VH-VL binders against p40593. Designs and how they scored, part 1

Every score and structure here is a prediction.

Target 1, 148 residues: p40593
Amino acid sequence: MIHPLIQRLTTTLGYPLLDADGLDRQVRTQPFSVLFFAGDPQRFPEALDVAVILPELVKAFPQLAPALIAGADEARLQGRYGFSVWPSLVFLAGERYLGCLSRVLDWGEYLERIPAILAGENEDLPRIPVLSPESGTPSCSPMETSES
Structure headers, positions and changes below count from the first letter of each chain, unless a header shows other numbers; antibody chains are not in Kabat numbers.
ipSAE, averaged over its two directions, is called F for ESMFold2-Fast, E for ESMFold2 and O for OpenDDE. V2 adds 0.75 times the mean of E and O to 0.25 times the DockQ between the complexes of E and O.
[cut] stands for letters that were removed.

## First folded at step 2 (VH-VL)

Design a1 (framework fv_axatilimab)
Fold by ESMFold2-Fast, scan of step 2:
Parts: structure tokens; sequence; C-alpha cells
Structure a1 (fold): chain C 148 residues (1-148), chain A 124 residues (1-124), chain B 107 residues (1-107)
């Protein structure tokens, strides 16, 4: 059950919908990726706002190769990147985790934070985060920046 | 808008069977990841989980009460029914039904919307 | 079964106070923990799930933290509408279990 605004990303704009094998190929072939973890838009309605803004982010940052994660694999792959909030955008340099942005942000905030993430400046976590089942999963939010 | 409402008898005699119906709107039990559970609360005491039923008709019961509990659903009527046999005065409580939603893929154990509750008194 | 122990069972506080409520599980629950608020005569309301994720529409003064067996609910700057009983619930495994509740009362 894919909402039309999310489905448009794969059918009209040609963004890949990745399972685990697809993700492995993406990180091996793309210098930078932005992975969209949408979740169920009925549960997480901001996923529809992110679906609308993601193509504009790709236009502003053309070095980013966008991709969606298949719903069946979202929970499992969430563990790899350690975010706790849906929707989330996860930023990678090859297979290296750079950071994430959860929920929908103001346009100016995307323009400020994405360059810092891509430069590796806005990261307080290990390069490849490990999801701990015995502790809180790090949230992809402004509160994780060292400037605050 | 999601709403749930409990209905059933206010008074039950010891040894009788209690039947409670949860009638809901704003969601469907044919939707994957959705369920309904029953929780009770004796006066001045803590919440106690009783039973869950999911969209796929999987049923879960509190083991301390399992031999007394039956949960069922009628998706066409938007209803979930709980029966509890051999009622005792210690079963006097407010009984709630609540929606279970899949907030984390595969969890199916959070109660995000609750009915108002129905008070059931067990006495002779 | 996983036993959930809440502390304190009750506390008195004033508007503007920082309030912390603790919840201890008898075994590790991997952050599968929810917090509910219940006002007298009313049904519980979901505040927090996954130990620290705030439910939509819940004020930002509520926060959850913790890991393993030890979890806390914090209310920064307590408001008049926050006087209620709070319950934790683990959902790591069946049977689902709730804490004994913490009543937050006016001083």
Amino acid sequence: as target 1 above (148 residues)
Amino acid sequence: EVTLKESGPALVKPTQTLTLTCTFSGFSLSTSGVGVGWIRQPPGKALEWLANIDWDDDKYYNPSLKNRLTISKDTSKNQVVLTMTNMDPVDTATYYCARIYDYEWGSYRLFDYWGQGTMVTVSS
Amino acid sequence: DIQMTQSPSSLSASVGDRVTITCLASQGISNYLAWYQQKPGKAPKLLIYAASTLQSGVPSRFSGSGSGTDYTLTISSLQPEDFATYYCQQYNSYPLTFGGGTKVEIK
C-alpha cells in the first residue's frame, strides 16, 4: 500500500526502491546517497511532506543519488542507521554514514544542514552507527549538532 | 477520527460470564498492522492487560486469565468482543478497549486510542 | 512475565517544577516501553513509545529516556493540566505488563 505521492517518486521520477541487495549496489556505485525511510504515511503523515520536498532537495544537491527503501526492509535497515523517528532521510558517502534528518524541516534548514552533513561536520556519532537494543536509538534532529 | 466505545452489563453476579463489546470507527481491522486490545483497571489500582486481537485474527491472552478469556472480531460490524467466564468480586474494574497500531514494524503492542471505559461491578 | 516497578508511587509538585518518574523492568526490554497519562475518571492517553519517541500532539515538555531495564519519564516545567497518574508499559514480549502507576499531585 504505497501512497500516490510516495509512489510518484519511483514511477514518475525513477527513484529506485531498494531492498537489502539493492542498497548494497547503491552504496557501492553512488558517491553520495540520500535514502528515504518513509514508513506508513497513515502512521507518519510528515512522510508525504518529505516526499514532496525530496525532488527539490535533489535539484539543490545534485550530487545526491536518491532512493526509497522497500517497506518490508525498512525496520531491518533502520537498525543499520540508528534513527528512531519516521520519516527520515539518511545521508551516505558510499557505504559511510554521514548523518540523517528526521521529520520535515523548513527549506532554509535543509539548505543549512545538508552541506554540513555532506562535509562530515554535523556528526557526533560513529561513522557507521550501531543500533543498540539496550539503549535509545539516536534521533536524526537539530538537537544532535555540537553548535547547540 | 478514531473512536472506540465499550458496552456491556454494569452488574455481574459471581460465577457468571461477562460479555463486553467494543464498537469502533475511523479504522478497519482488515488493515494490516491494526488490532484491538482489552485492558482493565480495578478501582484505585493499576492497569492490567487482558487480550489482543490483530487484523490477521491472531489472538493473545494474559496467561494468568487465559482459561477464562475469549476474544473475537467482526470486521464488517467494526466490533471486537471479549468474554470472561467465572466472574469473581476481584474482577470488579473499569474495562477499556483500545486500538493497537504498528508504530514500529512488527511491534503491534501500543495502545494509541482508548475507549472511555465501562465499569463492571461483580457482586451478589 | 516481565514485572514493571514504578517509583515513586506518588509525588507532590508545584507548577513549574521538573518531575521525574522511574520505571524498572525485571529484565531487559530493548526500549520497547510506552508511557501513558491518565486523569481521574478518564481513559489513559499515550504520551511516549519506544522509550523516547513523543506521540503526535504531546507537548515537548514531556521526554523519555533510559535503556535496558531502567527508564525515566521527565516533565520539564510542570503545568496545571499535567497533574495525573502516569503508567509505563513494556511491549518487548507477551504478556504485556504495566507499572503500578505514579500519581503526580498538587503540593
Scores: ipSAE 0.000, ipTM 0.492, lowest interface PAE 15.7, mean pLDDT 82

Design a10 (framework fv_axatilimab)
Fold by ESMFold2-Fast, scan of step 2:
Structure a10 (fold): chain C 148 residues (1-148), chain A 123 residues (1-123), chain B 107 residues (1-107)
Amino acid sequence: as target 1 above (148 residues)
Amino acid sequence: EVTLKESGPALVKPTQTLTLTCTFSGFSLSTSGVGVGWIRQPPGKALEWLANIYWDDDKYYNPSLKNRLTISKDTSKNQVVLTMTNMDPVDTATYYCAHIRYDLWEGYYFDYWGQGTMVTVSS
Amino acid sequence: DIQMTQSPSSLSASVGDRVTITCLASQDISNYLAWYQQKPGKAPKLLIYAASTLQSGVPSRFSGSGSGTDYTLTISSLQPEDFATYYCQQYDNLPLTFGGGTKVEIK
């Protein structure tokens, strides 16, 4: 069952809920996307905190096109983007992976890290997708160290 | 249907700059996820990747070629241009351009290739 | 750089034979591997991507398998048009790298 705070994102705010085909269309049409991977909020309660803050992030960064990922595809896409922790926000420029932010962060951390992700401080990231963070993706957690 | 065709000089002298053009049809480099790459093959040897360019003007180069490469696109003309400076006889090869297929799950790979253009480097 | 080692460098086979070609990566490439067929004087043709996915129009006698560092291309029943050189290529990391090729010759 979808939690009311997460359901509000799709029903009240009109954020798309994407399956694999929908995601393919999103990355081909949007200059920048932020993808919200909530997981099961009963198991990962910080997903509810991210659900509350995501609309405020979109107001602060209006270039981001927000979207949620359908539960059936979340595990598959976790493998594709390589984050290890739920919830996560994945940032894309078109189809290109820019980075991710896992768990709920302080507002000041979002304001610092999102511009760095979008401004191409990750410009050395290959365009080739990876299946795990340890396969050369930057860590999505503020406490994790990126691999050289 | 995707088609690509390479054009450029058949003969280049040592130390000169090589300029190759890839002219394509059946896709646009303004389409998100689309790219074009250059690959070469010396006679009787293996394939070697040179450079890729994508719809958003992202460019990637083989580091082993000592910054001799420049890749650019003209989206309105359906062309991608590769330049390679300081040509040497060891750069004698057939040069190919290829379409880069975007697949959300399976990555970026070359699906369709041009016929290739032979470039001989000699005095 | 990720080194791709193909074996054998050449083999002789007869029509109807089962042919296997191996590709070894110097590190885990997470199934980001393509196989190409190249006939003399022609451009390479994509056969397989993502280690095991057949490109549209490629005959079902071609199959790819493997994971991690070890990959195999199999031709279940060799046909006359299959005599060619075969190349593997990783696209897990830059620079993109190709194997040395395996020439499949008439016995």
Scores: ipSAE 0.012, ipTM 0.621, lowest interface PAE 8.5, mean pLDDT 85

Design a11 (framework fv_axatilimab)
Fold by ESMFold2-Fast, scan of step 2:
Structure a11 (fold): chain C 148 residues (1-148), chain A 123 residues (1-123), chain B 107 residues (1-107)
Amino acid sequence: as target 1 above (148 residues)
Amino acid sequence: EVTLKESGPALVKPTQTLTLTCTFSGFSLSTSGVGVGWIRQPPGKALEWLANIDWDDDKYYNPSLKNRLTISKDTSKNQVVLTMTNMDPVDTATYYCARDRFYEYGLDYMDVWGQGTMVTVSS
Amino acid sequence: DIQMTQSPSSLSASVGDRVTITCLASQGISSYLAWYQQKPGKAPKLLIYAASSLQSGVPSRFSGSGSGTDYTLTISSLQPEDFATYYCLQHNSYPYTFGGGTKVEIK
């Protein structure tokens, strides 16, 4: 990731940048994780908004261990969690998928929806419903999440 | 028991279109995390991946052959079809279909292969 | 595309020998590597997935190891039915790419 707002998450704040092997270690060692799939910020400028708000989310939910996914692995790992919209935040309890929040949301929506995700209210969601970020119905959008 | 079987013509003339069908049993392409791919092997040479289609109808093609390949599925018939246009003698090979499976965190691998079907391209 | 270099291209071995085959990726593949066995006139058979996970029904004499760009298949005590060609496959990114194969021949 080349943009300064995204780079500061790893360089200044020390968030890990994970490939598949790093992700395996993260889920084995952390009780809860939030994974940031930024995509290309030139294509998905909301990734910069999420990059700014992510540290504040971690402060509000200190049980979350934040991490970024390396750009080379984003498309492959997207299929694992079934989101189709960039950027996305994926929430895990150890190895278990809890849910995701796509695009940037209002602060109040994050405060309402993250506790529900961490409580496991959507643990029955399919792990891989959509593989391509350009195709299908988004599984992790505000519209779908509020209906689900 | 999971099985896959390839079918199609044994002989194709140069410039013709090849159509191959993979018929499978013991699994469904409506099941999340499952796909079917096509692989070929020219006589005495290495394996070459051609295309994949998954449960979500996402399609992936080898870039070197993308303009010649089309992959499609018929979930109700348990079939995946591959077409390759403008056949050339260098396309002579055994063509295989195989099941592609996700495991654990979505790590994928091809676990069960068909027996293969030989396609000879000659005038 | 990720290039997979397999070595050696062929080897001669006797029953009971330890056989080692290596696979080198042109870039990191995060352990998304599988090993296949192919006998003449037959389809490939999966031996190992995720670099080191033994497929159900495959004899324990087969093992895989490695990470990053360097991966190894080991046969601890070669049996008569193990004379075959072995292929590695990376499925870290599309297109999936195979190594050139290693033919294990009787000495």
Scores: ipSAE 0.000, ipTM 0.503, lowest interface PAE 15.9, mean pLDDT 82

Design a2 (framework fv_axatilimab)
Fold by ESMFold2-Fast, scan of step 2:
Structure a2 (fold): chain C 148 residues (1-148), chain A 122 residues (1-122), chain B 107 residues (1-107)
Amino acid sequence: as target 1 above (148 residues)
Amino acid sequence: EVTLKESGPALVKPTQTLTLTCTFSGFSLSTSGVGVGWIRQPPGKALEWLANIDWDDDKYYNPSLKNRLTISKDTSKNQVVLTMTNMDPVDTATYYCARSWEYLDEGYFDYWGQGTMVTVSS
Amino acid sequence: DIQMTQSPSSLSASVGDRVTITCLASQSISSYLAWYQQKPGKAPKLLIYAASSLQSGVPSRFSGSGSGTDYTLTISSLQPEDFATYYCQQSYSTPYTFGGGTKVEIK
């Protein structure tokens, strides 16, 4: 029932598919994680574009431990990270939220923005722990809303 | 600044119904992931969770007390109301309301009201 | 219902001491555990959520660790303002349940 491009990430490439319990383990054991919140590809077709580009991002940034979030837990975990747009990539240092990138971006934009996120240098993205309700919804949108 | 404050009667007779109101400011109960819960503490005893209500009006109750509890919200007034029926002297406690971060069944409480003491005695 | 067992019930300590409080869940709670501090006559204050995430404004001498069923709160160098009762709470599922509390008293 899962779209083949998304299913390939778990079945062929071996990326973990995390429920809430698996996510808690991931953030406690991995120095850096990129979490893929795909949503329903029929509603959010850009999820398929992100599914294609994610393995290339992992090759470019091998410090990132990739994981997918199980469909049943996506809505539950979306609230914790405060993003509102599907698909989204959420970047963590252990449990600490570093930033997010929503929708599909140009390859050059990923190469520019991911190093800044991992360095914690984005002034527009607050340094908030995951699961913190004190932080407003961070901007995961490209350029103009993130740069201003 | 996030603040919550409980209000209600300080004295309740056995078999009566208790109604407590939580008035809050500094956040909206329309924000995804946000809820308000009620927790009580009898004198010298541990904390006991009673009920939660969240941003989409989902209600959660402690099963041991579910048939006695009703929680509701008025988003326009920034208020959450808890009603507890058939009060008994063992229900004597300080009652707190607190903001919760919750999604589905999970929740923790990041800001608490000062609490209101309710004594149940004839 | 998930039962939370907290130990010890009380302890006596001096300023500068390292204090460790333990919380045991009757089933795995996947690190969905919060720690609260309560001073006499006051409301509880959140210290830690998600087992190890420090709440904003809480001093770094407080730390949480653990996974599965076993969790600990550590105060690395006890200060005068830290004499209080501490409670753990599983945030994993309703009904949310609290430990019995640990009273940290001056020696």
Scores: ipSAE 0.000, ipTM 0.522, lowest interface PAE 14.5, mean pLDDT 83

Design a3 (framework fv_axatilimab)
Fold by ESMFold2-Fast, scan of step 2:
Structure a3 (fold): chain C 148 residues (1-148), chain A 123 residues (1-123), chain B 107 residues (1-107)
Amino acid sequence: as target 1 above (148 residues)
Amino acid sequence: EVTLKESGPALVKPTQTLTLTCTFSGFSLSTSGVGVGWIRQPPGKALEWLANIYWDDDKYYNPSLKNRLTISKDTSKNQVVLTMTNMDPVDTATYYCARIGYSEEWYGYFDYWGQGTMVTVSS
Amino acid sequence: DIQMTQSPSSLSASVGDRVTITCLASQDISNYLAWYQQKPGKAPKLLIYAASTLQSGVPSRFSGSGSGTDYTLTISSLQPEDFATYYCQQYDNLPLTFGGGTKVEIK
């Protein structure tokens, strides 16, 4: 079951819910995307905090086209972006991977980190949907050992 | 950076209970989404999953061994403990603890492993 | 339980060879597959997860491919340190299950 706070993002705010084909279309048409990987909010309760804050982030950074990833494809697509912590926000410039922010952060941290991620566009990073071994796998935030 | 180390007896007699401790560093089981699992490998045989425990104390056991296995954690000590009752010579194996990579439905791959501890069950 | 069948169970290869190891799941596992390398007397080391995503620090000569029930680990140019046993593991459903292993030996 989809949690109401997460479901609201698609049903009330109209954010797309993407499978792999939908993601390919999104990255080809949107200059910047923020992809929300929520996981199961019973397992990852911070996903509900991120679901609440994501619309506020989009207001602060209106260049970002938000989207959710369909639950059945989340683990499969996790491999493309290399994050290890749920929930995660993945940032893309068209097809290019820019970075990610895992777990819920303080509002000031989002305001500081998102501009740096968007400015740090790396033309050498692998383009989606194909990641090749020789170009390396993009990494997301590692687990934070001192913070719950 | 991330390290895990198994400790426990090297020799166990049939019918006894085995207790193994996994002590880790570089991550915390208070972090949302993190888990630790136990896997064993009899000499010359394949890997066999035993049990997983997660940050919220959720637990999963291999059904073939569920009535013999107990997994627990002490988050303040960075330890996970596996207990297996009624040991038999066929339980002779190297026992590993490993950190669980994230996956929906509490399943996962193991991204960092301990060195393993050999447990021999003999009279 | 999901059965994981690896083929071959062993193979002999020379340094510089392209090595291919296959893993067959008894049902669709939706790319929830990991590959591990294990050297004698050592713990397994994660090489690949989500069928094709290379773990940080793993050499680019390793690659994973496949979908559904059929998965492949490829070593594009075998190095001396690659002689080891390789295991696949599914994590689509409980219990978590491993393949029987493929031993890569020097020719």
Scores: ipSAE 0.000, ipTM 0.544, lowest interface PAE 13.3, mean pLDDT 83

Design a4 (framework fv_axatilimab)
Fold by ESMFold2-Fast, scan of step 2:
Structure a4 (fold): chain C 148 residues (1-148), chain A 123 residues (1-123), chain B 107 residues (1-107)
Amino acid sequence: as target 1 above (148 residues)
Amino acid sequence: EVTLKESGPALVKPTQTLTLTCTFSGFSLSTSGVGVGWIRQPPGKALEWLANIYWDDDKYYNPSLKNRLTISKDTSKNQVVLTMTNMDPVDTATYYCAHTFYDLETGYYMDVWGQGTMVTVSS
Amino acid sequence: DIQMTQSPSSLSASVGDRVTITCLASQGISSYLAWYQQKPGKAPKLLIYAASTLQSGVPSRFSGSGSGTDYTLTISSLQPEDFATYYCQQYYSYPYTFGGGTKVEIK
């Protein structure tokens, strides 16, 4: 059973829920994608906060094609994109990994970080992350702007 | 074993339409992540990519030639067909079809190529 | 379109030589790069994909390296069957584009 706030993204807003085949199609057809890795919201409750903010991010950045990843494929793809913390948003240009943002961030942080990611500042990132699934090493860290 | 073979006319007159068929074995174009591409090479010159078609009927064309190119597949016959309109002597080249597949870890690349078919465009 | 520039356009070498061929992309391609070998009158043969992954059956004397915009194909000890033209190809974005080729000739 999927939590109602996450289920709304697929049922009400029509975001695709991608398995491996669906992801292959997404990266070939969409110039930019934002992939939502929610994890288990009982274990990672911030996934619900990200589920609420993701539609607002898509409104602010309409070039992003949003999609959710099917639970069975989440752990495998975590290793490919190199994030270690749930939930995470992964940003792609076609099939190229641009970066990720883990946990829920303040709105100002999203407005600062997403344009930089989409500009391709991380061009020197390895094409295939070598991190194991369920890695404890953070690959996507929010910038600290101040103690607020 | 993956194999591909190109077939079509060896000689085409200027302004005519070229139709090339790629017949393959060892894979199915119904398999997720699989595609077939077309590439050409004029005598003594570099390779030029023309078009790709994928298992889900998704199609990509070289923008410089898009208005002249059509790619289609017949999954049951193991065939991919490329048509190119308004042929010109500069289109004289060896035309290849190639197997491509997508894996998230390695991307999508062309691994096995047909032997090529020479097409000469002259009056 | 992404422009692929190969250097040199040709080189002369002897059996046993170490040969290096470079490929420069006009923008970052995230290691979505393949190397092909082509002998006269034959179709190209895939040697390397994902910049550094050797295709099954390709001899270990071939290796690929690089990232971002700069990529290199190395043949550690040239054999008689290696005299051919080599092409790089990016598959980061459509249209796929190839380098101009590097002809490896007998000295």
Scores: ipSAE 0.006, ipTM 0.545, lowest interface PAE 12.7, mean pLDDT 84

Design a5 (framework fv_axatilimab)
Fold by ESMFold2-Fast, scan of step 2:
Formats: sequence, C-alpha cells, structure tokens
Structure a5 (fold): chain C 148 residues (1-148), chain A 124 residues (1-124), chain B 107 residues (1-107)
Amino acid sequence: as target 1 above (148 residues)
Amino acid sequence: EVTLKESGPALVKPTQTLTLTCTFSGFSLSTSGVGVGWIRQPPGKALEWLANIDWDDDKYYNPSLKNRLTISKDTSKNQVVLTMTNMDPVDTATYYCARLEGYWYDTSGYFQHWGQGTMVTVSS
Amino acid sequence: DIQMTQSPSSLSASVGDRVTITCLASQGISNYLAWYQQKPGKAPKLLIYAASSLQSGVPSRFSGSGSGTDYTLTISSLQPEDFATYYCLQHNSYPYTFGGGTKVEIK
C-alpha cells in the first residue's frame, strides 16, 4: 500500500498518520508540527528523498512533532495549506500556519529556512482555519528548484 | 460545497455519437490529487466505470470501451466532457460524473461526490 | 482486470438486524476499496473509503473491515433508511471495477 521508505516513518519511527480528527488533536497538543504530504512516489519520486531526510530534520529540530497525512485527506488539505506540488512539508505553531517547503531541498537550505519559518518571519500568513468551516486558505509559494 | 451536474441528450439513435458534459463547482481540476470520472448504470444493473481524467490531464479508459471513449477537460470552465461513439441500444443507461478524492500511494482516488445522473436512451 | 465478486446478491432483513455484505477481489487490492449506498432513482453515496474509514456524515452503524482480497461492510443495527443497494469499488488498479451489488430488502 505504501512505499517502504514512507512506511518506515509510521512503523519504525512511530510518526502518526493523521486524518482530520488526528490533525485537530496534533495542532491543539503540539507546540510545533511538521506535516509530511508525500503523494504517490511513482509520480513524485522526490517524496522518497524527503522521507529519508525528514527524520534527520526532526533530529536537528527536536521541537518539531512530525506527522504524515492520510492519503485520503492529502488532496483535500492541500487547498488549506496552499502548496501546489508533492512532496511538501507544512510547518505549524499549534494551529497557526507558518510556511511550507515543497520538493526536496539541499540540507543547507533546510537548515537555513526552517529556523526562519519557526521564528514566524512569514508575517502575512493567516492562522490555520478551523477544520470544519473553511475560511480562506493560507498562501504557500512553490519552492525554487535546487541547482548545482 | 462540491456539486456536479451531467448534461447531454436524453435520446440517441443507434450509430450516433453521445456527448456528455459534467459541470462542477466547489473545486478545481488544477488542484493536485483531484480528478473526475464517468460511471454508467444500465436499468436494473450494476455500476460500470468508464473513464477518469486527473489534474495532470492523464486519461484512463475502460479497455472494453476504449476505442469508443474520449475524455477531456476544460479547467477554466469547470467542465469535463465524455464522448462515446457508435451508440447501441445496449448503451442505454444512467450516466454519472463524480469527483475523485484521496490521491494515494500507488493508486488513484475513490469517487467522493456524484452528480445526479442523466438518463440516456438509445433507440430508433 | 480485477474481478469483484459481491455476496450475497440480495438479502432480506428486519429493522434492528446486523447485516454483513462481502466483496472478494480476484487479486490483492491493498485496502483500495470503497463502499457505496444507492437508493432507487438516486446517485450512489460514499459510505466507506480505504476499506475501513467512515465518510464524514455517515452513521456509525456502518463499518468496513478486511484486507488483501476479502472485504466486508457491516451494518450493526439496520434502520428503515438503510434499505438500498450496496456496491464495492476497487481502485487499486485500472480499470476500476465495481462489485455486482447487494440489494438489502425489507423482510
């Protein structure tokens, strides 16, 4: 059902796989969350690279509570967070949307961008809306491709 | 709110081409992980899948009908069109369009929201 | 093509009964299975996706279970509004295939 590298995140590392109710609990309980939207690795092979990198990012930023979004909810929640490509990592402070990083980035880019996101330097981003009513979508610009 | 509505002729003569339009609201076919499919149901019989189109313009057809089917989309108009050539009385059915949800690993989605259906009768 | 064999083709039941409907796939479908309810003259409505996930707004008396090739829809206590035809769908691979349907009739 799920590629082994992605399955490892939930089975070996114990990352939660969230549906809508699980997401609500996550945002109410965790000071900071990183949500992994993987998509289909056959269509989006960079999802496998992000699956390998995500545990290392959590090790570098232990304040982040990682979670995967259940496949059934990925497309629906894409509109809420405003990313246009898979894979994407979405960063939250409790219920507040902080930003996203789409596709795979160089390790140095993650180390530079994540602290800025967590510091709330994307100051025009609205708070995450309540899951039941829809009240606008936060903006998330596609990330530039990494170049040699 | 997601809505879909099928439109097209109620009566088609044998050998003619059927054109059905699905007009939808509440979502966009430019959104990754979203698609629209067509399903038909002859009177008193089971559901039969016909075709899917997704946000990337990938098209999938029931191989038993592939040489007769064409699916296309117009994302600016929020429409998906199905054409079926060489209609036969056996093609008499209610035709549905439905939104695909749940882009998942190693598969496409399930039908979450359905139109009301449009009855197409093929007769002389 | 994956064949979906749905059983029984019809059943008669009374309000309050536990009803079980089964779908058998000709090959493994990795839980890419959905259940639909269809009332006469109306479009199908999604009940369950991913074999066991309840669609929002669907009563908790409906549940899905199973894995691999064998899947079951259960209605724990049948209500008058549940008399309908039920269909399973596999969407693991193209072409998508539906089961033949199970008509749940009043006894």
Scores: ipSAE 0.000, ipTM 0.527, lowest interface PAE 12.9, mean pLDDT 82

Design a6 (framework fv_axatilimab)
Fold by ESMFold2-Fast, scan of step 2:
Structure a6 (fold): chain C 148 residues (1-148), chain A 123 residues (1-123), chain B 107 residues (1-107)
Amino acid sequence: as target 1 above (148 residues)
Amino acid sequence: EVTLKESGPALVKPTQTLTLTCTFSGFSLSTSGVGVGWIRQPPGKALEWLANIDWDDDKYYNPSLKNRLTISKDTSKNQVVLTMTNMDPVDTATYYCARIPLYGEYELGFDYWGQGTMVTVSS
Amino acid sequence: DIQMTQSPSSLSASVGDRVTITCLASQSISSYLAWYQQKPGKAPKLLIYAASSLQSGVPSRFSGSGSGTDYTLTISSLQPEDFATYYCQQANSFPYTFGGGTKVEIK
C-alpha cells in the first residue's frame, strides 16, 4: 500500500528501495546519498510534496544518489539519524551523516541548505526517541548551528 | 494525551487462565514505530517484563514464562490482550500495560504506563 | 538473560543532596538502558532513555550517563518529590530485564 507518487520514484525513476542491508551497500558505493523517509502519506501529507520535489532536487544536485527507505526499516533507521518528523530527507557522505531536512521546504531553502549540508557545515544530530505521529515529533529543520 | 488502562479479574484460582485487556487512547497500533508491552510487579518486588506486540503484529515473550503467554491486538478497538495460562500463587502481582517507542532494533523505554491492575492468585 | 545489578539497594538522603545510583549489566548493552521512577502505589514513570536522554517533562536535575556495562543515574539536588524507588531496564536483548531497584528514602 504505497501511494502512486511515492511508487513512481522506484518504478519509473528507478530509485532503490532500501532495507537496512541495502543501505549499508548504498553508503559503500555512493559518494553522497539522499535518503527519503516518507512515512505514511495519509498521516504525513507533505510526504507527497517531497516525493514530487525530490527528483527536481536530484537534477539540481546530481552528486546525490537518491534512495527510499523500506517502511519496515524506517523506525529503526530514524533512530540512527536522529530526525523525528516525517517526511525527512537524510544526507550522507558515504557512511557519514551530514544532516537532514524535515517536512517540505520552499525551493529557495533547499538551494541554500543542501550546499551547506554537503559541505559539512551542519551539526550531527544525536539519536532521539521516535514518537507516534499522533503525539507529535520534533523536526530536524532548521538545523542547529555548529559550536566552535 | 496518551492514556492506557488495564482491565481483568482481581482474583484468579490456581491452574486457571488469566486474561487482561489494555485499552488505550492518544495513539494507534496502526502507526509505524510503536508497540505495547506488559510488565508485572509482585508486591514489594522488582518489575518483570512479560511480552510486547508492535504495529506489525510482531510478538515477543519472556522465555521464563514459555508456553504460558499469548499477546494479541485489536487495532480498530485500540486494545491489546494478554493471556497467561496455569496461574500460580507466585503470579500474584500488579500487571501494567505500557507504550514503547520502537526503532526496529532500537527500543528506548516504556514512556506511558497504565495505572496497573492487581491480580491475586489464591485458592 | 542479561542480569541488571543496581547499587545501592537503598539509600538515605536529605533534600538538596546529590544522589547517584548505579546499574551494572552482566554484558554490554550498548546504551539501550532506561531509568524509571516509581512512587508507592503508582505506576513507574520514564525518566531517562538511551542511557542519557531526558524524557520530556522530566526535571533537568535528573541525568543519566554510562556505556558498555556501567550506567549511572544522578539527581543533582534532591527534592521532596524525588523520594521514590528507581529502576534501570535494558532493551539490548530479549528478554528485557530490570534492576532490583534502589529505594531513596528520607534520612
Scores: ipSAE 0.000, ipTM 0.510, lowest interface PAE 15.3, mean pLDDT 82

Design a7 (framework fv_axatilimab)
Fold by ESMFold2-Fast, scan of step 2:
Structure a7 (fold): chain C 148 residues (1-148), chain A 124 residues (1-124), chain B 107 residues (1-107)
Amino acid sequence: as target 1 above (148 residues)
Amino acid sequence: EVTLKESGPALVKPTQTLTLTCTFSGFSLSTSGVGVGWIRQPPGKALEWLANIYWDDDKYYNPSLKNRLTISKDTSKNQVVLTMTNMDPVDTATYYCARVYYDFLEGPYWFDPWGQGTMVTVSS
Amino acid sequence: DIQMTQSPSSLSASVGDRVTITCLASQGISSYLAWYQQKPGKAPKLLIYAASTLQSGVPSRFSGSGSGTDYTLTISSLQPEDFATYYCQQYNSYPLTFGGGTKVEIK
């Protein structure tokens, strides 16, 4: 069973739930995409907060085409897009990975960080990101990494 | 048939800049998902990846050499150019270009085919 | 970055022998591994990709196996044309990295 707040994104708002073929079509047709990786909301309750905020982000950034990823493909794509925690939002320009934002952020943080991601501040990032500190790859997490 | 061929100087003096050109046929860098990479091999040593460029002009560099490397393409001429500054005798190697594909789900793929390679010797 | 360690660095074998070459990644690479064959004075040639998928035109005596961090290339019955250096390469993460190579020599 899918949680009602997450299910609403597909049933009421019409956001696509993408398998691999669906994702291929989306990245080839949309200038920008925001992909929602919810995970299991029983294990990652912030997924429900992100589910509520995502439609408001789409209103603020209307060039973003939102989509959810089918559960079977979530684990495979996590490694490719380089987020370490659930939930995460992954930002793409066509097929190109631009960056990610993990956990729920304050509204002001979204308004600051999304324009930087869309402007390609992370243009030098690997297409297959590694989140290990030793890799030197930028994190999807806030700068205050010690905050618990 | 897909072929790639490297060209450039056989001898380079220390501190000079090396410019290598990869000319290919049988594919186009206007095709989504395709790219060209450069790999080098010092005599008797292992292969070392240098840089990749893709159809959308995305560029990736080996971090160990990033400040010395520039990769560019001319899609209309079917050419990719690698420039490496401040050459040192340790940069003596055979330099290869090779085709690589990129998939949005899987990332970069393997290299196939490879050019024949061009030997670059760095000495006074 | 991901370090690829090949063993052995060299081996001596006879025609008809089974040869096994090992490649160890410093972290999981999700089977994003290729094997290349290089003969003296020539460019590398792709043998296997995705750890176990044989490239078109490559003889069936070549096979790849493994997962996670541990991968192997096997030549089931070595032929004269197989004496070469073999390299593994991970393509899970940038920078792309190669193993140190394994030279298969005539015994």
Scores: ipSAE 0.000, ipTM 0.547, lowest interface PAE 13.6, mean pLDDT 84

